VH-VL binders against Uncharacterized protein ycf53 (ycf53). Designs and how they scored, part 39

Target 1, 237 residues: Uncharacterized protein ycf53 (ycf53), of Cyanidium caldarium (Red alga) (o19887)
Amino acid sequence: MNRIRFISLILNLDSCDSNIQEYSRLAYVHDLNKLMDENFVSLLLIILKLAKNSKRLQPTYHNVYLFNLLKSYALSEIDGYVLGHFSRGFVNTLMHYKNAQYETLESLLSANNFFEANKFTQQILLELAGEQSKQRNWMYFTDVHSINHQSVSDLNHLWELYSQGNFGFSIQKRIWISVNKNWKKFWKKIGWINSNSKWLKYPGEFMWAVNAPPGHLPLFNQLRGVYVLEFIFDYYL
Key: E = the ipSAE of ESMFold2; O = the ipSAE of OpenDDE; V2 = 0.75 times the mean of E and O plus 0.25 times the DockQ between their complexes.

## First folded at step 19 (VH-VL; framework fv_amivantamab_arm2)

Design b6 (from z1 with heavy chain S52I; at its last look DockQ between E and O 0.83; V2 from the best seeds 0.00; counts 0 for: pae E 2.3 > 2)
Fold by OpenDDE, look of step 19:
Structure b6 (fold): chain C 237 residues (1-237), chain A 120 residues (1-120), chain B 107 residues (1-107)
Amino acid sequence: as target 1 above (237 residues)
Amino acid sequence: QVQLVQSGAEVKKPGASVKVSCETSGYTFTSYGISWVRQAPGHGLEWMGWIIAYFGDTNYAQKLQGRVTMTTDTSTSTAYMELRSLRSDDTAVYYCARDEWFSENDFDHWGQGTLVTVSS
Amino acid sequence: DIQMTQSPSSVSASVGDRVTITCRASQGISSWLAWFQHKPGKAPKLLIYSASSLQSGVPSRFSGSGSGTDFTLTISSLQPEDFATYYCQQYNRYPLTFGQGTRLEIK
């Protein structure tokens, strides 16, 4: 990977890179960090600004990563630009999310605070499911249908984007299907149970970083059974 | 209110088995798990393992592997802990406690404890 | 396994005193530490979870602090009902493990 190729990807504004397997995506983005210097950062900022101004900028894995990478340099010009144009969050701004909670979630995800993002995600789901779910702090499978479809889609989208396609309900569903909808195999594959089929201890034994197994996050309580998650898979994705 | 009520004290001989019950009420039994903890005289608390009520999945302390079996009866909302091949150092007060997978504050409710005495 | 070591093993104090109990983990456990109070003939009682979160119904005179390997339970003003044995517990990973306990007795 070189700087020219990276720029090309940005200019194409494509969410998919057919040349990179999903499982190698993290390694790919890691290599991009090695290409960064002050001059290149400045160039990328210009490109970002141009894309934004042309109304062509889209919330892709690459663009989300680029945006966060640029922010990490904490340059005054970048900070000013972010404050002026993306104060609500990169994705929230581009997608025009209306729920203010998604700004908070994006903030957590952009900070790689997956633990808090996970907790907050559970809270969001309960609220979306209705007052009764919120009060009992538990969602029944019958409550799932009360959740707005777009809300779940947006929630999933945030997780996917900020994990470079590693996390989210859609990723979980894909993995679930790949193991023929076998829950035990699913849990093992996403790392909720170990090789001995023992449940990991929450939260310490779970991985709260982007290098966790695909589908590892968000976590979903399954002590009451699998139906809630199954319903999410079936009806919203 | 959440309650965990355990079976009464037991006196056993070495080599025997004991089965302690923990009857729960005040919450959905199958939405939680049950952990077991014991305290030998003059010693501290020792985690023995736990069971998920809904699935029946267990995780036992290595020290007790092969000698302990945890089970649940969902119809009665009761958890059971069986300890086999008893020895004198198994003499302890045994506690059940409510446990949850997605929780940062497990063990929020306990049984009153069951004294198990192992003596020849 | 993660070993939990409490200090002191016992402490004598008077009503109104400030009492501090320390717990050290053999390895980093983040903030996944709980404190329990245990009185003879009674079930253990959860006081603090996540190192510093006060369990519902527990008096505010109890507080917890720390992260990583070193944790502290503090009773700001000891009350008569606080004389008991206190245990720290890590729940960062299985198996769950307790400290050896700190017996708080009246001076």
Scores: ipSAE 0.854, ipTM 0.946, lowest interface PAE 0.5, mean pLDDT 92
Fold by ESMFold2, look of step 19:
Structure b6 (fold): chain C 237 residues (1-237), chain A 120 residues (1-120), chain B 107 residues (1-107)
Amino acid sequence: as target 1 above (237 residues)
Amino acid sequence: QVQLVQSGAEVKKPGASVKVSCETSGYTFTSYGISWVRQAPGHGLEWMGWIIAYFGDTNYAQKLQGRVTMTTDTSTSTAYMELRSLRSDDTAVYYCARDEWFSENDFDHWGQGTLVTVSS
Amino acid sequence: DIQMTQSPSSVSASVGDRVTITCRASQGISSWLAWFQHKPGKAPKLLIYSASSLQSGVPSRFSGSGSGTDFTLTISSLQPEDFATYYCQQYNRYPLTFGQGTRLEIK
């Protein structure tokens, strides 16, 4: 019963698939430690590899979380062999992202290292914006036009998946629209300014955990105006 | 060639105000913040606050709230710090420094300092 | 406010000596600490950021260590140009605060 449910969730076969229902079921899956044994973990990993090979598996909030859970229980040599087929990262393996740097980003996100994931996201964006942006270590507002549309989408997808929808440019855009595109209200909602409308001090006053306000990460430096982030929201998402 | 050039030394009486300027060059002024730091004779460095050049938003040290105003003039790439109701313990060298929100190495460039002497 | 306490207040040392300066925060600041060098008549100069990262253009004889509340700046093989006052500075939160300074005197 519960093991059949695990297989359904990791293969994205749960017919009762709502965001609220899905989140609730992932919480219940996390409480299933007592159902895990060495053979079941290995079975799930093998099933996952076979589903990947048939190309029917798409990454979701639940199977990303479940894959990380399975890794924490993986002890056998066969587990290590199967995990080797996901060495580029679960999402990268399934989506075949073109930018190899997304493997590093996924590794950081899967380890809940949001501080380094945020820093690495900034480096990816700078490299996508061109050599001058990379060398100066920040982006002129016009440099955003050089960024490949798909690269932003892929970057956002990783952030969404590894945060259960709590982080990413897409949730930031949704919040920005919800406050009628008012930037001060947006910054306060996502926790970049405090209740007195004062900017938080990087990095110590920011929250580097999934329980941060929705849209808190990735950070985007607002010292240079809103144009770059506004352009990402309007034209790349 | 990033430069921050501050206005010259000033002598003021208690109760007066002083406005120190910090003219910047060699970088895009509206892409950074400016922090102000002072040092009284025989004392250490004290952060006074900062201003975002693009928006004009400020954050002041609590000790100085109500006495300090930081402003910018983007047409001249110049930051200003005004300190009012001067006291003798405001005698100090006042520095401006460039500030980067996403940088772990803030204050990478400093002005030369401006000596403000408050004497009765 | 986070108070930063340096020790010692001053150090007399010879060229070639190894000098260690400590800085203690009144609460945990993770690794969000910088070290500055301040020479008379000049602006402060950033030496170390993030507790242990060497700023570009700073000689490798300078190093930093520590995390949490206790931090150390070390100068190996002291040089004559290292005469200065040294400040630690936390940037874990506003207001930014500096230590009271350590004056390094070449004897």
Scores: ipSAE 0.524, ipTM 0.787, lowest interface PAE 2.3, mean pLDDT 86
ESMFold2 (binder alone), look of step 19: mean pLDDT 91; pTM 0.918

## First folded at step 20 (VH-VL; framework fv_amivantamab_arm2)

Design f1 (from b4 with heavy chain G33T; at its last look DockQ between E and O 0.79; V2 from the best seeds 0.75)
Fold by OpenDDE, look of step 20:
Structure f1 (fold): chain C 237 residues (1-237), chain A 120 residues (1-120), chain B 107 residues (1-107)
Amino acid sequence: as target 1 above (237 residues)
Amino acid sequence: QVQLVQSGAEVKKPGASVKVSCETSGYTFTSYTISWVRQAPGHGLEWMGWISAYFGDTNYAQKLQGRVTMTTDTSTSTAYMELRSLRSDDTAVYYCARDEWLSENDFDYWGQGTLVTVSS
Amino acid sequence: DIQMTQSPSSVSASVGDRVTITCRASQGISSWLAWFQHKPGKAPKLLIYSASSLQSGVPSRFSGSGSGTDFTLTISSLQPEDFATYYCQQYNRYPLTFGQGTRLEIK
């Protein structure tokens, strides 16, 4: 991919490249990093500004990555723009999330802090599920129906966006279905159990990076989370 | 109130088998795993393995593979640990402990321990 | 397997003393270390988890610190009921392993 194609993706002018991302997201990200220099960064910032002003900027895998990449340059102009226009987070700003906790979650995800993001996600779900779940620090599947659909969708979207489609409830559901909804096969495929069907030790044996298997995150307790996750799969996605 | 109550002391001869029970109460038995830990006289604590009461999955310490079997009875909320082909070095106090999966504070509750003495 | 080494193996102290016990892992275990107190004839008791988090019901005079390979348990002011053997445990990876223990006895 070249710089022109990348710009086309940012502006959503070329739908063909979206298909490429589906086949090799990590390779795509690596290639994008090679295209970056000071001049191109300046150009991308201009494009970002124009896209936002024209209300054409969308929270896509590409744009989320681009935004984070731009921020990593720590240029005064970028920092000033981010502070002025995306202080709540890139996705939070574009999607107008109402729950302030989603700003914190996005911050964790944008920093590739998937461990804390995972913990915080569980906390958010407990809180959304109601006071009883929160007090128990344990969500029953009977409590899940109390969570509104938009909240689950937003959580899923944040995980997908900041993992380039590698993590999230939707990804997990897809994989779950692909193995005929067999939980042990599902756990093996998403890396929650090893090749010998032995459970991994939390948290040290789990992977907390984007290179983890698809569907690896967020985690759910296999003992208590089966029905919860199933409910999420069946009724929220 | 969470409680783990183990069976009484055992005296066995070499080559025999012992089965220790751990009856639990005060919590949902199938929502946790049970781990077993032992301590030989003059030695430290040794992890033996765990079992999931819900799925029946187990993970045994490698040195005990083939000799240990952990089981559960959900109807009585009881975990069992059987150790076969007993040797003198199996003489120890055996503990069961509650273990919450995907938790950072495992082993929050323990049984009182069961002394198993292996002697000819 | 991850080897856990405690120091000292034994320590004599008086009531009111500050006591420090160290634990070293043979490889990095992040913060996934727990401290247990064990008294004769009793079950082990969880004191600290995640290297520095105090278990519910444990007195605040107990504290834990460290990350990676080196960890410390501190009793700020020793009480009579604190004389026991203390164990560190890593739960970063299977198999779970304990230190050899530190016996805290009265001087």
Scores: ipSAE 0.773, ipTM 0.901, lowest interface PAE 0.6, mean pLDDT 91
Fold by ESMFold2, look of step 20:
Structure f1 (fold): chain C 237 residues (1-237), chain A 120 residues (1-120), chain B 107 residues (1-107)
Amino acid sequence: as target 1 above (237 residues)
Amino acid sequence: QVQLVQSGAEVKKPGASVKVSCETSGYTFTSYTISWVRQAPGHGLEWMGWISAYFGDTNYAQKLQGRVTMTTDTSTSTAYMELRSLRSDDTAVYYCARDEWLSENDFDYWGQGTLVTVSS
Amino acid sequence: DIQMTQSPSSVSASVGDRVTITCRASQGISSWLAWFQHKPGKAPKLLIYSASSLQSGVPSRFSGSGSGTDFTLTISSLQPEDFATYYCQQYNRYPLTFGQGTRLEIK
């Protein structure tokens, strides 16, 4: 990959699906090392600053992945820039999310800490559902009506972006619809029950990585009934 | 206050069956699962399986498959464990314990235990 | 099945002593291990979950550590109420399995 292409992808100037293949090639560390010298890094950071200040940069699968990969190089200039301009997280900064908890969620997702991101997602949902759900530490079916659409949408957006479209309630809804809303087929397809229709043991039998079945995360307790998740699918997504 | 109260001790002959009850209080019964664990005299703890109070779904230890049946009665918030074709090595204290499917706190509350003696 | 092996089988100790109990899994279980205290005639009591997290109401003198296959329960200053049998238990996958127990006795 050349430097012009890297800039185009991270600035979201190319929406071609063939970028998925280049995205994979860019994940190879040796190829990126060939691109990264002091002058290119300085240019890229200036361009990112200008794009951020102009409100033109929007998060995508490509630039979230590339930005996260850029951070993995641990260059002092990159680290300084991240602290100065993206301390709240790349997506949070660009989307101006208001809930400070989404900064923590993004930090967990960007580190591929899906186990903790999943736990934190449940905490966020409980707080959004109201004080009774928060104190009880689980959501009763009527509590879901207190959550607003935008809060669920923002939370889902983070999951989608940091999983390259593999995780999120929206992905789960898509799969649920694809099996004609049959809950058992849905649970099996997303990997919450095994081939013998037995519920998996939390947390050890679940997969906490992006190569898990599509829709595997975030988890939502089905042994309290399907109403809350169904409501989220039908009315908030 | 979460409580699990089990039925009293039982003495059985080999080949018989036993049904132990576990009456729960202080929480929403259908929102949790109930596991059963036993301890033979002089031995450690052995997991037997669990039942979902909401769906009635079960997962039994393979060792006990075919001999154990777990059920619930939501009107009394009570879980039951029936062990059939009893053998002398089924002599044990049988415990029920509460769990939540997506929680890290396995077996946070336990019943007091039920001694089942299988003799002669 | 994942076999859990505890060491030692018993420990003799005095009030105030530091006590360490180990638990080894036959294969990796990440951090999905709990510790239980069991006194004669009483139900088991959860002490530690996720290898190192204290259950609510458990005194801070109890601590857990380890990951993978090797785990440790430590009582930093033994109290009279701590004489019991201690079990580790893996919940990485079904079937759930317990160690054989470590009896902590008065010296």
Scores: ipSAE 0.713, ipTM 0.876, lowest interface PAE 1.1, mean pLDDT 86
ESMFold2 (binder alone), look of step 20: mean pLDDT 92; pTM 0.931

Design f2 (from b4 with heavy chain L102I; at its last fold request DockQ between E and O 0.75; V2 from the best seeds 0.80)
Fold by OpenDDE, fold request of step 23:
Structure f2 (fold): chain C 237 residues (1-237), chain A 120 residues (1-120), chain B 107 residues (1-107)
Amino acid sequence: as target 1 above (237 residues)
Amino acid sequence: QVQLVQSGAEVKKPGASVKVSCETSGYTFTSYGISWVRQAPGHGLEWMGWISAYFGDTNYAQKLQGRVTMTTDTSTSTAYMELRSLRSDDTAVYYCARDEWISENDFDYWGQGTLVTVSS
Amino acid sequence: DIQMTQSPSSVSASVGDRVTITCRASQGISSWLAWFQHKPGKAPKLLIYSASSLQSGVPSRFSGSGSGTDFTLTISSLQPEDFATYYCQQYNRYPLTFGQGTRLEIK
């Protein structure tokens, strides 16, 4: 991938693939990092600004990663621009999420703090499910239907975007379907149980990085029942 | 109130098997797991293994692999730990404890313990 | 396996004393360490989880600190009922492992 390609991605001129293949994702990340010299960073910032101003900037996997990468350079010009235009977060700003908790979640995800993002996601879901769920710190199946559909979608979107399509409920659903909705096979494939069908120990045996198996996160306590997750798969995605 | 009540003391000969029960109440049994821990006289606590109550999936300590079997009966909310090929060094007090899969404060409730004595 | 090493193996103290017990893990376990109190004839009792979180119902004189590999249990003012054996436990990874224990006895 060359610089022009990345510019095209920023401007969303290419076909949008909602599911980035693992190898393509790694290649993208690798290639982008290799091209990131001072001149290119400056150019990308200009392009980003133009895209933003022309309302062509979309929250794609590529743009999210690019944005975070630009931020990592800690250049005053970038920081100033981010503070002025994306203070609520890149995706939150572009998608106009209304729930302030999503800003926190995005912050965690953007920092690759998947462990805390996971915990916070559970907290958000409990809150969305209602006061009873929140109080008992346990979301029952009967509570799931009370969650706003868009809220779940937005949660999923954040996870997908910041994981380059590796994490999120939609990814989990896809994998679940691919194994004929066999839960044991599903858990094994996403790495919640190991190759010997042994449940992993939370949290040390789980992977809290983007290189975890697809669908590995967010983590959902299956000992509390599979129906909550199933419901999410069936009705919210 | 969460309670774990274990079966009574056992006296066994070397080579025999023992099965200790742990009857639970006061919580949704199937939503948690059970860990077993033992303490031999003059020794510390030793984790034996874990079982998911509903699924029956287990994770045993390597030391006990092949000799230990943990099971659950969801209808009675009871966990069982069977230890086979008993030897003198298996003499210990055995404990069951509630142990959730995704939790930061496991082992919050314990059984009262079951003394298993292995002697010729 | 993660080895847990406590220090000291035993400690003599008087009522009112400040007591400190340390636990070292052979590898990083973040904050996934628990402290248990164990008295003869009784089940172990969870005191501290997540290295520093006080279990419900446990007196505030108990406190835990540390992260990574080095952890500490502190009893700010020893009470008569505190004489027991204390164990640290890592629950970051299987197998779960305990320290060898620290016997706290009356001086």
Scores: ipSAE 0.880, ipTM 0.950, lowest interface PAE 0.5, mean pLDDT 93
Fold by ESMFold2, fold request of step 23:
Structure f2 (fold): chain C 237 residues (1-237), chain A 120 residues (1-120), chain B 107 residues (1-107)
Amino acid sequence: as target 1 above (237 residues)
Amino acid sequence: QVQLVQSGAEVKKPGASVKVSCETSGYTFTSYGISWVRQAPGHGLEWMGWISAYFGDTNYAQKLQGRVTMTTDTSTSTAYMELRSLRSDDTAVYYCARDEWISENDFDYWGQGTLVTVSS
Amino acid sequence: DIQMTQSPSSVSASVGDRVTITCRASQGISSWLAWFQHKPGKAPKLLIYSASSLQSGVPSRFSGSGSGTDFTLTISSLQPEDFATYYCQQYNRYPLTFGQGTRLEIK
């Protein structure tokens, strides 16, 4: 019956179950891989089709991981279904995001290309902040007021989902609050400064994988001040 | 137009100190960092360290730790590098270069260089 | 510290020649390598970043390749203004380190 319990987590059918909080984000990956065989893959595809047709499926980091794992089996029915129904990306399709750039971002995140996803996220934010911010390749602290809050929420949602809850502005905000909004403690906890309180060298000293410290990505340049990230935390999340 | 203009050549005795300035223009000073790079005669380029103009945070090359201090003056958009307890092997041309913490193409603009000669 | 070793130490070439300079890192640096051109009495000039990306304003006769530990700068058709010393530089981690340089001289 482990498979049925796991299916419930994947489909978010037991949101009242307090045991969901106990299931480690990374342990989920390990346990799912242990349960997979060709028959279970076929069953999960059928369940996914039914959930999508019901229009009740909402993306979670569990079913995002499942979707990517199903794609990795490269079965012709899976490939056909993905191409026919999720060509814009799993999360984009389910959430109907309006910014076309989020299709590219999702593609990068689904491929675990966190380095390019981070760069693309920075470009999206600059474009949302206005043409002058885009041309400078950084934003003045007042430019953040021009960014639509839903756009930030959508960016965060993609990062959160494709990192098994490990990345995104929301995780960063949670950590920032947990250290009483102390910026130096925050930077150290998310791994932007080292044990000697020295800033890490971009890009090579950063970790571009899901096993990085919680909140490690996306990066936001703190050596232009903390105001923009603080504003995002306080007002857009 | 981005420009970095350094102070003029200096001649110093062993044991003295030198402070080289790097006056910047054409960009928002506090939005970038400054790296310092030197070249001794007959040698290649050596990175000395960098400073963030916004916070004043620094990272120095280990071999210079304790002898170098990098500072900035936001009101004049100027970076400074002070090297103390000078030795004859500190004779070099000293360059400032623009740096950015999150960037793939750092050192896009350089100062003209400052010759510091240490001789007794 | 990551040591950067360039080869050759110097090269004599004629205008129009194809020139190749190599750079080896003492450990993997992914693609985090830059190439600089340095002429006597002038400041160094950034040519290539991220191993293969041309800096703005650099002629297309310059190209870079490589990843990991082995990198190459190529000048496809040498011009008179290209006679200089060339440095590779890693920015994978602090401290930033340069190769010892390759002098490109007119034959």
Scores: ipSAE 0.753, ipTM 0.892, lowest interface PAE 0.9, mean pLDDT 87
ESMFold2, look of step 20: ipSAE 0.728; ipTM 0.883
ESMFold2 (binder alone), look of step 20: mean pLDDT 91; pTM 0.925
OpenDDE, look of step 20: ipSAE 0.848; ipTM 0.938
ESMFold2, fold request of step 23: ipSAE 0.725, 0.739; ipTM 0.882, 0.888
ESMFold2 (binder alone), fold request of step 23: mean pLDDT 91, 91, 91; pTM 0.923, 0.921, 0.920
OpenDDE, fold request of step 23: ipSAE 0.875, 0.869; ipTM 0.951, 0.951

